VHH binders against Probable F-box protein At1g14315. Designs and how they scored, part 28

Target 1, 278 residues: Probable F-box protein At1g14315, of Arabidopsis thaliana (Mouse-ear cress) (q9m9t0)
Amino acid sequence: MQLLPHDTVEDILERVPVKSLLRFKSACKQWKLTIESQYFQAKQLICSAGGKDLNLVLVSEVPKRYHIYQLFHNSCDGLVCLFDYQTLNNIVYNPATRWHRRFPVSSTNTWRYINPSSPYRINTSSSRGHALYVDGSLYWLTGKKEIKVLALDLHTETFQVISKAPFAEADHRNIITRSLNNRLCLSVSKPLQQMIIWSFNSENKTWEQIYSIVNRSVTQSLPVAILEKNKLLCCPRSNSRQLMIYDIKTKSVDSVSIGTYRCGDSVFCYFESLISIL
Short names: E, the ipSAE of ESMFold2; O, the ipSAE of OpenDDE; V2, 0.75 times the mean of E and O plus 0.25 times the DockQ between their complexes.

## First folded at step 19 (VHH; framework vhh_7ocj_1)

Design b5 (from b1 with S30D; at its last look DockQ between E and O 0.07; V2 from the best seeds 0.00; counts 0 for: pae E 17.5 > 2, placed apart)
Fold by OpenDDE, look of step 19:
Structure b5 (fold): chain B 278 residues (1-278), chain A 121 residues (1-121)
Amino acid sequence: as target 1 above (278 residues)
Amino acid sequence: QVQLVESGGGLVQAGGSLRLSCAASGFDFDSWAMGWYRQAPGKQRELVAVIYWSGSTRYGDFVKGRFTISRGNAKNTVYLQMNSLSVEDTAVYYCATSWFTGIESGDFDYWGQGTQVTVSS
């Protein structure tokens, strides 16, 4: 029997790892109902997003592996979108719960168009031309000479240019969009020279330069996560089985093993959720 | 590509035992969930057993402790040890796998060709 008030129990459960929550569903009917509620799942996600735990998703797109999935940039509310090259299906996947749903590529009622469509041409030529999800919006880069940031608000389903890029000119190949600390960031690199990371402030709609890195190895890497104020987790573009932790203050680089995965794979930080699509 | 090849099926007397094997290839075996299904003539395919990436197992209601699913000694092989077999267990048994199968999910994505199990009275 429940010894604590229901609200207290929910408060505790919101802070429990998803893996444990899944187990708890079998322990008590009341907990199961709570954990399966949309309200709880929404609250749990907020807690997860506000937490200090770092969770990484690695998706191999390299043919050397037996099965190849293509990731569509990053996660959305704990879900990732994958393309299965074997079955030719799109997959929505929750890495924490292992829940998934397949969507055939063929025309079905599972897909719809957003109306109105984007009034701007999206730059898809970049190696990372996929949409970036951050805090309820999808982001793209648009324009060649004057690069702008295009946003789709998923709630209102409206497109808008939110800002110009914080730099005058850059090769699209060297511009990477990332979610760092749940903020829209742009990484601009001159390989072997410098990498600058800009963070977008949604409140005042300005860009802040948060990092300027001259380290030879880091300038050839992809930013993945901010671990601490002065530590940046990076994924080398090389076929390495190690991530890099760059200390901005000491300028040192530490290596972190990623097991059988390689840095050429898609690597991103995500928040665990219980969310699924009905 | 994902491949699953079942073996070990055959004819057995009621009360007897049988061990099925499934040789898996084309995916990260240790990270995927593995399962066994069966389909009797004129009946729907039903879950027999699942072993998840964590090593946790789940069994169909009809199993009642008679069957055991395990990841065995052979590389990329899953086994189904079936004891105390009855005539009602006669079916084609299929090996299945999924990267995405969670604790509460019986949704497998890939299937073997199946192996026939016949239990005589």
Scores: ipSAE 0.011, ipTM 0.341, lowest interface PAE 8.0, mean pLDDT 83
Fold by ESMFold2, look of step 19:
Structure b5 (fold): chain B 278 residues (1-278), chain A 121 residues (1-121)
Amino acid sequence: as target 1 above (278 residues)
Amino acid sequence: QVQLVESGGGLVQAGGSLRLSCAASGFDFDSWAMGWYRQAPGKQRELVAVIYWSGSTRYGDFVKGRFTISRGNAKNTVYLQMNSLSVEDTAVYYCATSWFTGIESGDFDYWGQGTQVTVSS
């Protein structure tokens, strides 16, 4: 019986997919203890994010009792937020480990307020009202005539308007926020004509136009992810049983079947993690 | 600290009946789907029955109305009533639970140790 050094074991395990890590927990007690440690789980999350090990979650795979809570369209540290309409509970869920914790809507012991509160009202009934998590912050679009980006830094719990949107005249129905390649992005489209995707550079607080797409099917879709080969994964707004992959180089569109499930605005990506909340 | 403990297995004559029980603890029983699987020697595990939090049920094709799954939420226990047993029903029966994945994926979160059911001619 020849065992590898502990540092070598950690280096190997942190690069392994989470599903395989769950299988390895049964291999030996040392591996189980390593995989369950909070230090390793944090290290695996950093390594997974750097390796771009994205996974797609189709919300229709969730039991019909549960829905993704409308304030988040993406995951945070491999966790997603679900809402149970039958019990009126928010549920934080790890799809990779199936860990979950319920947070009753009516309990003040579970919730607290941030002070000072947001300096702007957020329109929660439109596409601009959904919060987007990116790299330690939540983002909203706010304003009426001039669109601004409101950020909440989760570490400092402070609100800040970080930028104006990179466009002056936009139909509010055509602006969508997304996390693409772990960056805040805005998708602005004129249906059947053009879609422009802007990416926010947090280092210099500027916007860069990363795509200008003239494709009738793609301009009516929701961007979901940028794939490793520089392809854009899109979800048709028509509740299709297919996703679209737009190739940035060839400008071609391919389809990917999702079986009996249907798209919509409920498809998102996440990084797998071992994180749980205590 | 999820625990699933099966009981009620044993030897039964062909045409007879058995009732399996699965005592569950360490999780929110009322919100999770509960199921029974079986595995004969040299074969893969196969679905016997699932009962969801709503009370709706699903059965493996081979069951053909002979088995009934039920749940006692007050006792945190799932039951499998097996009638008209045949030699082909000889297997280890496992209690399992899942709150997300369907039975076709085989991705149940937790499994019991199993209870042997042997049907003699």
Scores: ipSAE 0.000, ipTM 0.132, lowest interface PAE 17.5, mean pLDDT 69
ESMFold2 (binder alone), look of step 19: mean pLDDT 80; pTM 0.813

Design b6 (from b1 with T101D; at its last look DockQ between E and O 0.01; V2 from the best seeds 0.00; counts 0 for: DG spot H101, pae E 5.6 > 2, placed apart)
Fold by OpenDDE, look of step 19:
Structure b6 (fold): chain B 278 residues (1-278), chain A 121 residues (1-121)
Amino acid sequence: as target 1 above (278 residues)
Amino acid sequence: QVQLVESGGGLVQAGGSLRLSCAASGFDFSSWAMGWYRQAPGKQRELVAVIYWSGSTRYGDFVKGRFTISRGNAKNTVYLQMNSLSVEDTAVYYCATSWFDGIESGDFDYWGQGTQVTVSS
């Protein structure tokens, strides 16, 4: 069966959708070993993150089940963290592989504390206090009068204030942290007036204004993804069955149906991975 | 709207066979795990069988090769072929579906109304 070098086969597999990779595991023992290897999974994730395909995770109410909320407003290495209100457990879930693991909130065996703890108070009003994961760090907002960005480096497990907010004053309710194009972004809105989106440059530690939007509907929405240079995918704050695509140039708004799902705060882009917690 | 409608239940003698069907609608059938649960009087609901979207299957410990779960994608139907039935298999059988890879743990999203299976001695 080795018509191609093993390395070449791996290179091809790294670019295959996760759904297909799962099927391939059943087709060949060698492929199974490759696909289940940590090395391959890491490479596959890199490829997935560098891809041009848009993948969305929608967390919606499911009939006959209690509502599940995400604890993060984006994914981490293809995984999402959910809170199950029925069982009061945290769930780590891989949307691509459908793998999940439950973590009891009170279990000391499944959780650990980072020491030292954050010396700063997290603004729970901003994005409901959810952490944003971007490029190996978790981000929060802190401070009332002077808003700062708090970062937890997951490698060093250290907290630090990386910057001040790029704006002087804003209502915390109208400040949303998002990962757009794999960059830390802040959306600041004056509802029905203006939305400004700032992007953080990790190299020079500066903020750049990337969008200034004056649209009644968009200013009441949450930015989800940059589809292309001049198009912004947004999620209405209202529980609707439609997403919005705003064209920055034409200032037009198009609606996109999301079927039986309802959008809210729990819509974000993710990258498919094969990763699970060992 | 997600709907699961079971059929095929009834009365059967010990040693006999029965085939249950569950007609599914209102969701992407091929992308969701499908399963069967049962609940006997006075007992807890237990997993009978599950078939994942990948085609992999899992069975309850009591099945011991007697039951087979299969998926009919063309008809959006899941089947449970039950052979060598015993009186202990008497229960209400429920069809279930789940997005999560955890239907065996009872983490399912939807379930049917159930169909009664009675095995006589």
Scores: ipSAE 0.034, ipTM 0.452, lowest interface PAE 3.2, mean pLDDT 84
Fold by ESMFold2, look of step 19:
Structure b6 (fold): chain B 278 residues (1-278), chain A 121 residues (1-121)
Amino acid sequence: as target 1 above (278 residues)
Amino acid sequence: QVQLVESGGGLVQAGGSLRLSCAASGFDFSSWAMGWYRQAPGKQRELVAVIYWSGSTRYGDFVKGRFTISRGNAKNTVYLQMNSLSVEDTAVYYCATSWFDGIESGDFDYWGQGTQVTVSS
C-alpha cells in the first residue's frame, strides 16, 4: 500500500465524517495513531464547527422506554449532558462516537466552587434558570421587571452582567435564550403577534436584531437553527413528526418530516467531535 | 381573539363527581400550557391543575389525587375530572392558558369567564 506524507493524511482525515473515522482505525497503524491523538481531535472539532454539517439530536423523554433521559438543552464541543431517570445519574455523552461517562465521579477532588460566586440570584426552578453555553461562556437571564444577562466566562471564571436586555418594558416570560450560529441569542415572543430574535456581539457588547417574524405558526414555536440560504429551522411544541423551516425572504413555511421521531424541546443542533472527557 | 369557554359546572352533592371542559380558540392549542384555577367567595384564586404541551401535569396540594387534568388536542379542549367533591371545593373554576414556562406560579396570560361549581352537604 502506498504511504502518503503524514500531513496529507491529516488533511484528508480531518474532513472525514466521524463515523467513517471510527471505521478507518483498523486501516493502518498510522491512521489509528493519528485519529486517536488529542491534537487531531482538536483540529477535527474546529473543522466540524464550520457550520455546513448541522446535526440534530432527538432525545426521547417519553416514559415506557428502557432508557429515559432528560436533555440539558445545549451541547458543548460535540458533547451533550443527559440525566438518566433509571440510574439517577448525569451522563456526558458524545453522540457521534457513543463515548459516555457518568457523573459525579465520587471523588471529593472532582468538584470545586467558584470564588467569588455569582453576585446575582439565578432562578433554577424553570427553563429560564438553565445555563446556555456559547463559545466559552455560560449565560443566564436574571431579574423580572428588568431582564439582565448574566455571564460566566469559563476561562477567567468570573461573573458579569454583560447587558440589559435590548428591549424596553418586556414581559420577562417572553424571553428565552438560544445558541444560533454559535452566538448568544434572545428570542422575544409575543406568540400571537411577533417573535424578534436578537443576537449578541460579544466583541463590542452590543445587540443586533436579526429577525422580526409575524408568521403565527413560527411565533408559537421554538427556533432551533439558522440554516443555509437564510432559513430558520423551528420546532413546534406539539408532538408532531414535523419540523418547520421558515424562509426569511419569502415568508413561507415548509414542513419537514423527522420520520418516526416527534418534535419537542429535545431537538437541538450540535457539531460532531471525537472529544472525550477523562 | 383568544377565547376560553368553560362548561360542565353546576350543583353536586358531596362525594359526587363533575367533569369540567374548556373549549379554546385563537391560538395553537397544542403548543400552549392549560390550567384550571378556582376562587371561592372571599378567597384568593388558587391553582387546581396545570397541563403542559409535553403532557406533564401539576396539581395544587389540596387536590390530593381527587382531580385529573387532561387535554384533547384534536378538539382544542382541556378537561378537569373532579371526584370525591366536598363543600370546600365550592368555587368558580377558571380555565387559563399561557405559552410560557413556569406557569405554576399563576402567571397565566388568558382566562375564561369561569364556571360555578357548588357542592352541597
Scores: ipSAE 0.162, ipTM 0.605, lowest interface PAE 5.6, mean pLDDT 72
ESMFold2 (binder alone), look of step 19: mean pLDDT 81; pTM 0.825

## First folded at step 21 (VHH; framework vhh_7ocj_1)

Design c1 (from b1 with F100Y; at its last fold request DockQ between E and O 0.40; V2 from the best seeds 0.00; counts 0 for: pae E 7.6 > 2)
Fold by ESMFold2, look of step 21:
Structure c1 (fold): chain B 278 residues (1-278), chain A 121 residues (1-121)
Amino acid sequence: as target 1 above (278 residues)
Amino acid sequence: QVQLVESGGGLVQAGGSLRLSCAASGFDFSSWAMGWYRQAPGKQRELVAVIYWSGSTRYGDFVKGRFTISRGNAKNTVYLQMNSLSVEDTAVYYCATSWYTGIESGDFDYWGQGTQVTVSS
């Protein structure tokens, strides 16, 4: 049995009735990703950057009309979570094993509420509703003028506002959450001027400014990982075939080709696992 | 610094079409969101269309499929194809851009000078 070239397969999928597409989805994972997420794709690659091999997930969201897939910008135990607004399913996916499972929103036997519930509204359809997983907890930013960090400890299932953001009256639109060195970080960017990265110490609930960057290519990019003390892996966010490594000490920028793959809406590191959910 | 230059406006008959262009410079175009807004003299500025760095788009409710936003990253230009125009579409159309994630409406930081679109009956 010989598979058709992928470009031919996509051409066929565009002209095939919906029922036929669902059958192809069942038979082939690549076809399934293309069909279920015709405007959303997740790609795994291994990238050699700064002398270290990284497992990266490239996620591209392309909404159709007003139905946007929700993105989870990082992984938990080698798993990533996606939401398909068209089918109202959460999809837990293991990029290393290609295992996945769908969890319909409509099933009360599959979901439960956390009690007590969040003291703040969490709206995952907005830029502020995207949770960030770090070391056993989920984090959100809340508020507009006084930005606060809301945490959910997954072990105790307890919500807590753990800190105010380390900056006063920052525009809520200029803050990006990232997991760097397994710590909650805030990237505060004035993209034509400066990027400041703050790291949260959960033991004493304090913030530390770990980087201040003025390189305009880097300030218009997203931090992905800290490779070494003075090196930051960054994604240009566009459909770039390159990542950047910024050396904070020398202020040099090197490019790392990701081959035929492209940066999408999100790039993040993950650690491989064999985890599957029953 | 950031510069946005609109073109393609003018006078058009009702039912007709126009294509607006906005040339952009001073930033990494492919990593920024681009948008079109409009304002009639007695009205508030309102969203026409947004296109994000990912290629995803959003339209104002009044567009109802008549307009299409697109971007040419090689030319650092965003376009607005406007079809089935009516006198209610008469306004100054502004190009706008912002880098920030999560912009959901008219919260763009940089604006062009605007181009007049006038639809006659």
Scores: ipSAE 0.219, ipTM 0.648, lowest interface PAE 4.4, mean pLDDT 70
Fold by OpenDDE, fold request of step 22:
Structure c1 (fold): chain B 278 residues (1-278), chain A 121 residues (1-121)
Amino acid sequence: as target 1 above (278 residues)
Amino acid sequence: QVQLVESGGGLVQAGGSLRLSCAASGFDFSSWAMGWYRQAPGKQRELVAVIYWSGSTRYGDFVKGRFTISRGNAKNTVYLQMNSLSVEDTAVYYCATSWYTGIESGDFDYWGQGTQVTVSS
């Protein structure tokens, strides 16, 4: 049945939508093995992320009273993190494959425990109780006076304080965690004055200030994605049908229409993957 | 710079109604939370109502459905419709705004000068 070299087949499959790939698993044993391989999944991810098309997910605010899943404003490796208000669990979810895994936040959960427990109490009633997923870990900000970054490695299910925050003092309300370029980032905004974006280097455990923005409009927005040629995609955090592209070099702001869609509290870039956390 | 200018206050009889307005400028009105606080003589300032950019609202416990906060983004104005007023509602009412719209939000960053509301028996 395979008239093409294996490598060629893999190259083609890497560019096929995940939905189709899932179907192809049933068509051929060899394809199944390929699609389920970590190597292929990694390659597919690279191809998907390198695409020219920008896919955005826009999530409107939903009142907590409905106890639905809250989607956090990030995606990494084709995964998203949801918060279940009913069970107080984080859910790492792959929308393309529908794979998901639950992680308890509180030790009060009866179905499972993470040992050892977090060195810091995670307040699920606070925005700080919400986790950011980046590259196989969930991240929280903890502390009032001294802000630290708490990480849960999802593979080992171990908690670790990975660093202190790169800033001395900030209004906690204006600290936003983001995944930009598949890196843990912190956006510290003083609306109307300044937005500073920090990026974490997981190898050397240091923070780098990658942007310092004083543009009035941008400081009132949410960073969404780093674009080519030193541009930053921003969402005004309103019902606007316009996104903003900020040019870091020229300091200019361009508006981009998103058609019939509207900006929301959670806006992030998404690409399909076959990734799951084992 | 951020400016908040309240209007609509005055004297009203118990059981009456007032509509307060706050004209806002100096920021992206559509993306900020707007709120009303009040402060009676000798009392602490307390939250009356807040409306987030999404239109979600929160009210103080004393409101009990009597007040309604709304926003007109086209006019950069936030409103507080107050019905069934009582003498206890007598206070200076302040318009406020904040960019933060988190679930734990309880304070605002900018304030107006306030408008006096007096409810007579």
Scores: ipSAE 0.723, ipTM 0.879, lowest interface PAE 0.7, mean pLDDT 88
ESMFold2 (binder alone), look of step 21: mean pLDDT 81; pTM 0.821
OpenDDE, look of step 21: ipSAE 0.017; ipTM 0.359
ESMFold2, fold request of step 22: ipSAE 0.000, 0.000, 0.013; ipTM 0.246, 0.137, 0.513
ESMFold2 (binder alone), fold request of step 22: mean pLDDT 80, 80, 80; pTM 0.818, 0.818, 0.820
OpenDDE, fold request of step 22: ipSAE 0.688, 0.697; ipTM 0.867, 0.869

Design c2 (from b1 with S54G; at its last look DockQ between E and O 0.57; V2 from the best seeds 0.00; counts 0 for: pae E 6.2 > 2)
Fold by OpenDDE, look of step 21:
Structure c2 (fold): chain B 278 residues (1-278), chain A 121 residues (1-121)
Amino acid sequence: as target 1 above (278 residues)
Amino acid sequence: QVQLVESGGGLVQAGGSLRLSCAASGFDFSSWAMGWYRQAPGKQRELVAVIYWGGSTRYGDFVKGRFTISRGNAKNTVYLQMNSLSVEDTAVYYCATSWFTGIESGDFDYWGQGTQVTVSS
């Protein structure tokens, strides 16, 4: 009884929340087939990423409660990768569908090697080992004295160093990689003095300074999202239950309650997807 | 300006206990990692203990459960409770803080002037 063309129905479904889509699978066999198709899931993800609604994933590292740490600074196609320090397992989790899979580090699972290998050593035991996923690529901050951004294109499986890094002389400890507006960004901080946010332009392969902030509270926080052209959502590096909204123009700071959750290093923007790993 | 002021050092007999304090100011105390280092004469500075903003702790290998680092929220103070002290623990103890919250945060950004701890036989 489809009163609408199939294409029109798909277009509508692509804009529906994942929670609702899961329910719709039970309503119609045709919808189920559509929602379970890789093509639809890819389109839905694009729509989700292009939406105006801000979704956040919070991973708390409160020692008493959680022994799980995020391995990525962002989600990958709606998936979150976590490392369980207690069990030494990797967990891939879809927060929207609640799908999850555990991968033992020493598992009998067959991995393949990327050739050629990374031109730089990636130490997963350090903060530098945490990858940021943006638009089909993984990014790492590497180097001790000279800061470099290493990129892995997941389609071509090739490593490259991003050119013309303006932060080569910055202190590695004060540089944080983030995905803002679905772009690779770097926050370079001098705590209590200044925070500069750089955004990478993938078209011309250059870094652009997008923010310069001198607010003491913000310089001690983690940038999470750009809400508007001149508003930056920030996460304090404390057990705060509030996020900060910094207005670049007015230099005002507003607080947003996050309920029972606490701020931490593992707070990032999340796009819902239907994707799972077979 | 970031300030760290150590206190509580002094002379103690072997087997005794000492509690060091570090009063911190000039930064968001709850957001930064706090730590204690020590340096004995003729030796390199070594990590004693670290407490991260999340409350997790890390200790040097020589500590072996003898020392405990903790935060006092009300006074922006970090403490080092030292028990079962030995002559080998004689050193200048330094308070330190770091904005970096990474797992390998071994290097701190700011340091106090230090307090002398002397353990007699």
Scores: ipSAE 0.030, ipTM 0.383, lowest interface PAE 4.3, mean pLDDT 82
Fold by ESMFold2, look of step 21:
Structure c2 (fold): chain B 278 residues (1-278), chain A 121 residues (1-121)
Amino acid sequence: as target 1 above (278 residues)
Amino acid sequence: QVQLVESGGGLVQAGGSLRLSCAASGFDFSSWAMGWYRQAPGKQRELVAVIYWGGSTRYGDFVKGRFTISRGNAKNTVYLQMNSLSVEDTAVYYCATSWFTGIESGDFDYWGQGTQVTVSS
């Protein structure tokens, strides 16, 4: 029986779903050591983020007498943030591994200010004030006469206005931020006419118009994910138990059942990871 | 083309009730906010009620639990049940809709023609 080289084993393992990796840790000591290494976990995260195995997080309205978790932010490296209404705590949670850590809404000496502070007011109460996590940074739309992209780099903890919006005039209500293919995107919608999706290239600070859509069902929906070239997963933002897949090439719309759950404004994708926080 | 057609207005005795209806077409009704506004002669238009796509509602301060907004997504219709009416409720009531919304703004982009509600002593 011929042993596989370690590099070959590592390349195979990084393509394996997280739940299978957790089972494989008990199979042999070499696989356990590989799977638990920080280098492999970072490599697996990069592979998963670009990969085909997407997961959705759906939030449904339920009666108050049940425990209710609310997702406050989109996912970050396979982690999500939940709010527990019963304990008034925030929870950082990895759905793939079920690792979690609970944080109180208010905690002594665990909060600090970032210095220098944001050059713009960050208003979390408006559609423009919700932070969007993409690839190590948080993003907001800001400005009053000219819409700008404000970024917080989580590694350096610095705020920076990194770009202007890719359009000269905009009703601020027309613009929705989304993470699509792990990139910052702006969905500029006239819901009865068209939806234009712009993707931001953070390396050269430029915008690319990646979709122009005139299908009136799709323009009255929220983009959730790009499933493959020319296919866009959309949520109609109704009490529907269906999502839509729009094929940009054929201009067809297919429905996808989400079982007993309903669509809402709090739908986004995450990539599975082995990441945890001490 | 967005179309909103109100009905159910008329004359009613103080303390009475009316149910307003608004038939909607030309948009994906289930994913839009629907609202009722009113305007009395010589006064500014004011919010009566709004119902969002998720089913949550908001009411103008003067409503004080007397009115209920609801939506029938199968019939593309929004309703306003008005109870315990007083002469101060006399106004033209307008149906409105918008895809966009915010906590600090009730601004609606599309409006119906309105229906007259007159409350007599």
Scores: ipSAE 0.088, ipTM 0.572, lowest interface PAE 6.2, mean pLDDT 72
ESMFold2 (binder alone), look of step 21: mean pLDDT 80; pTM 0.816

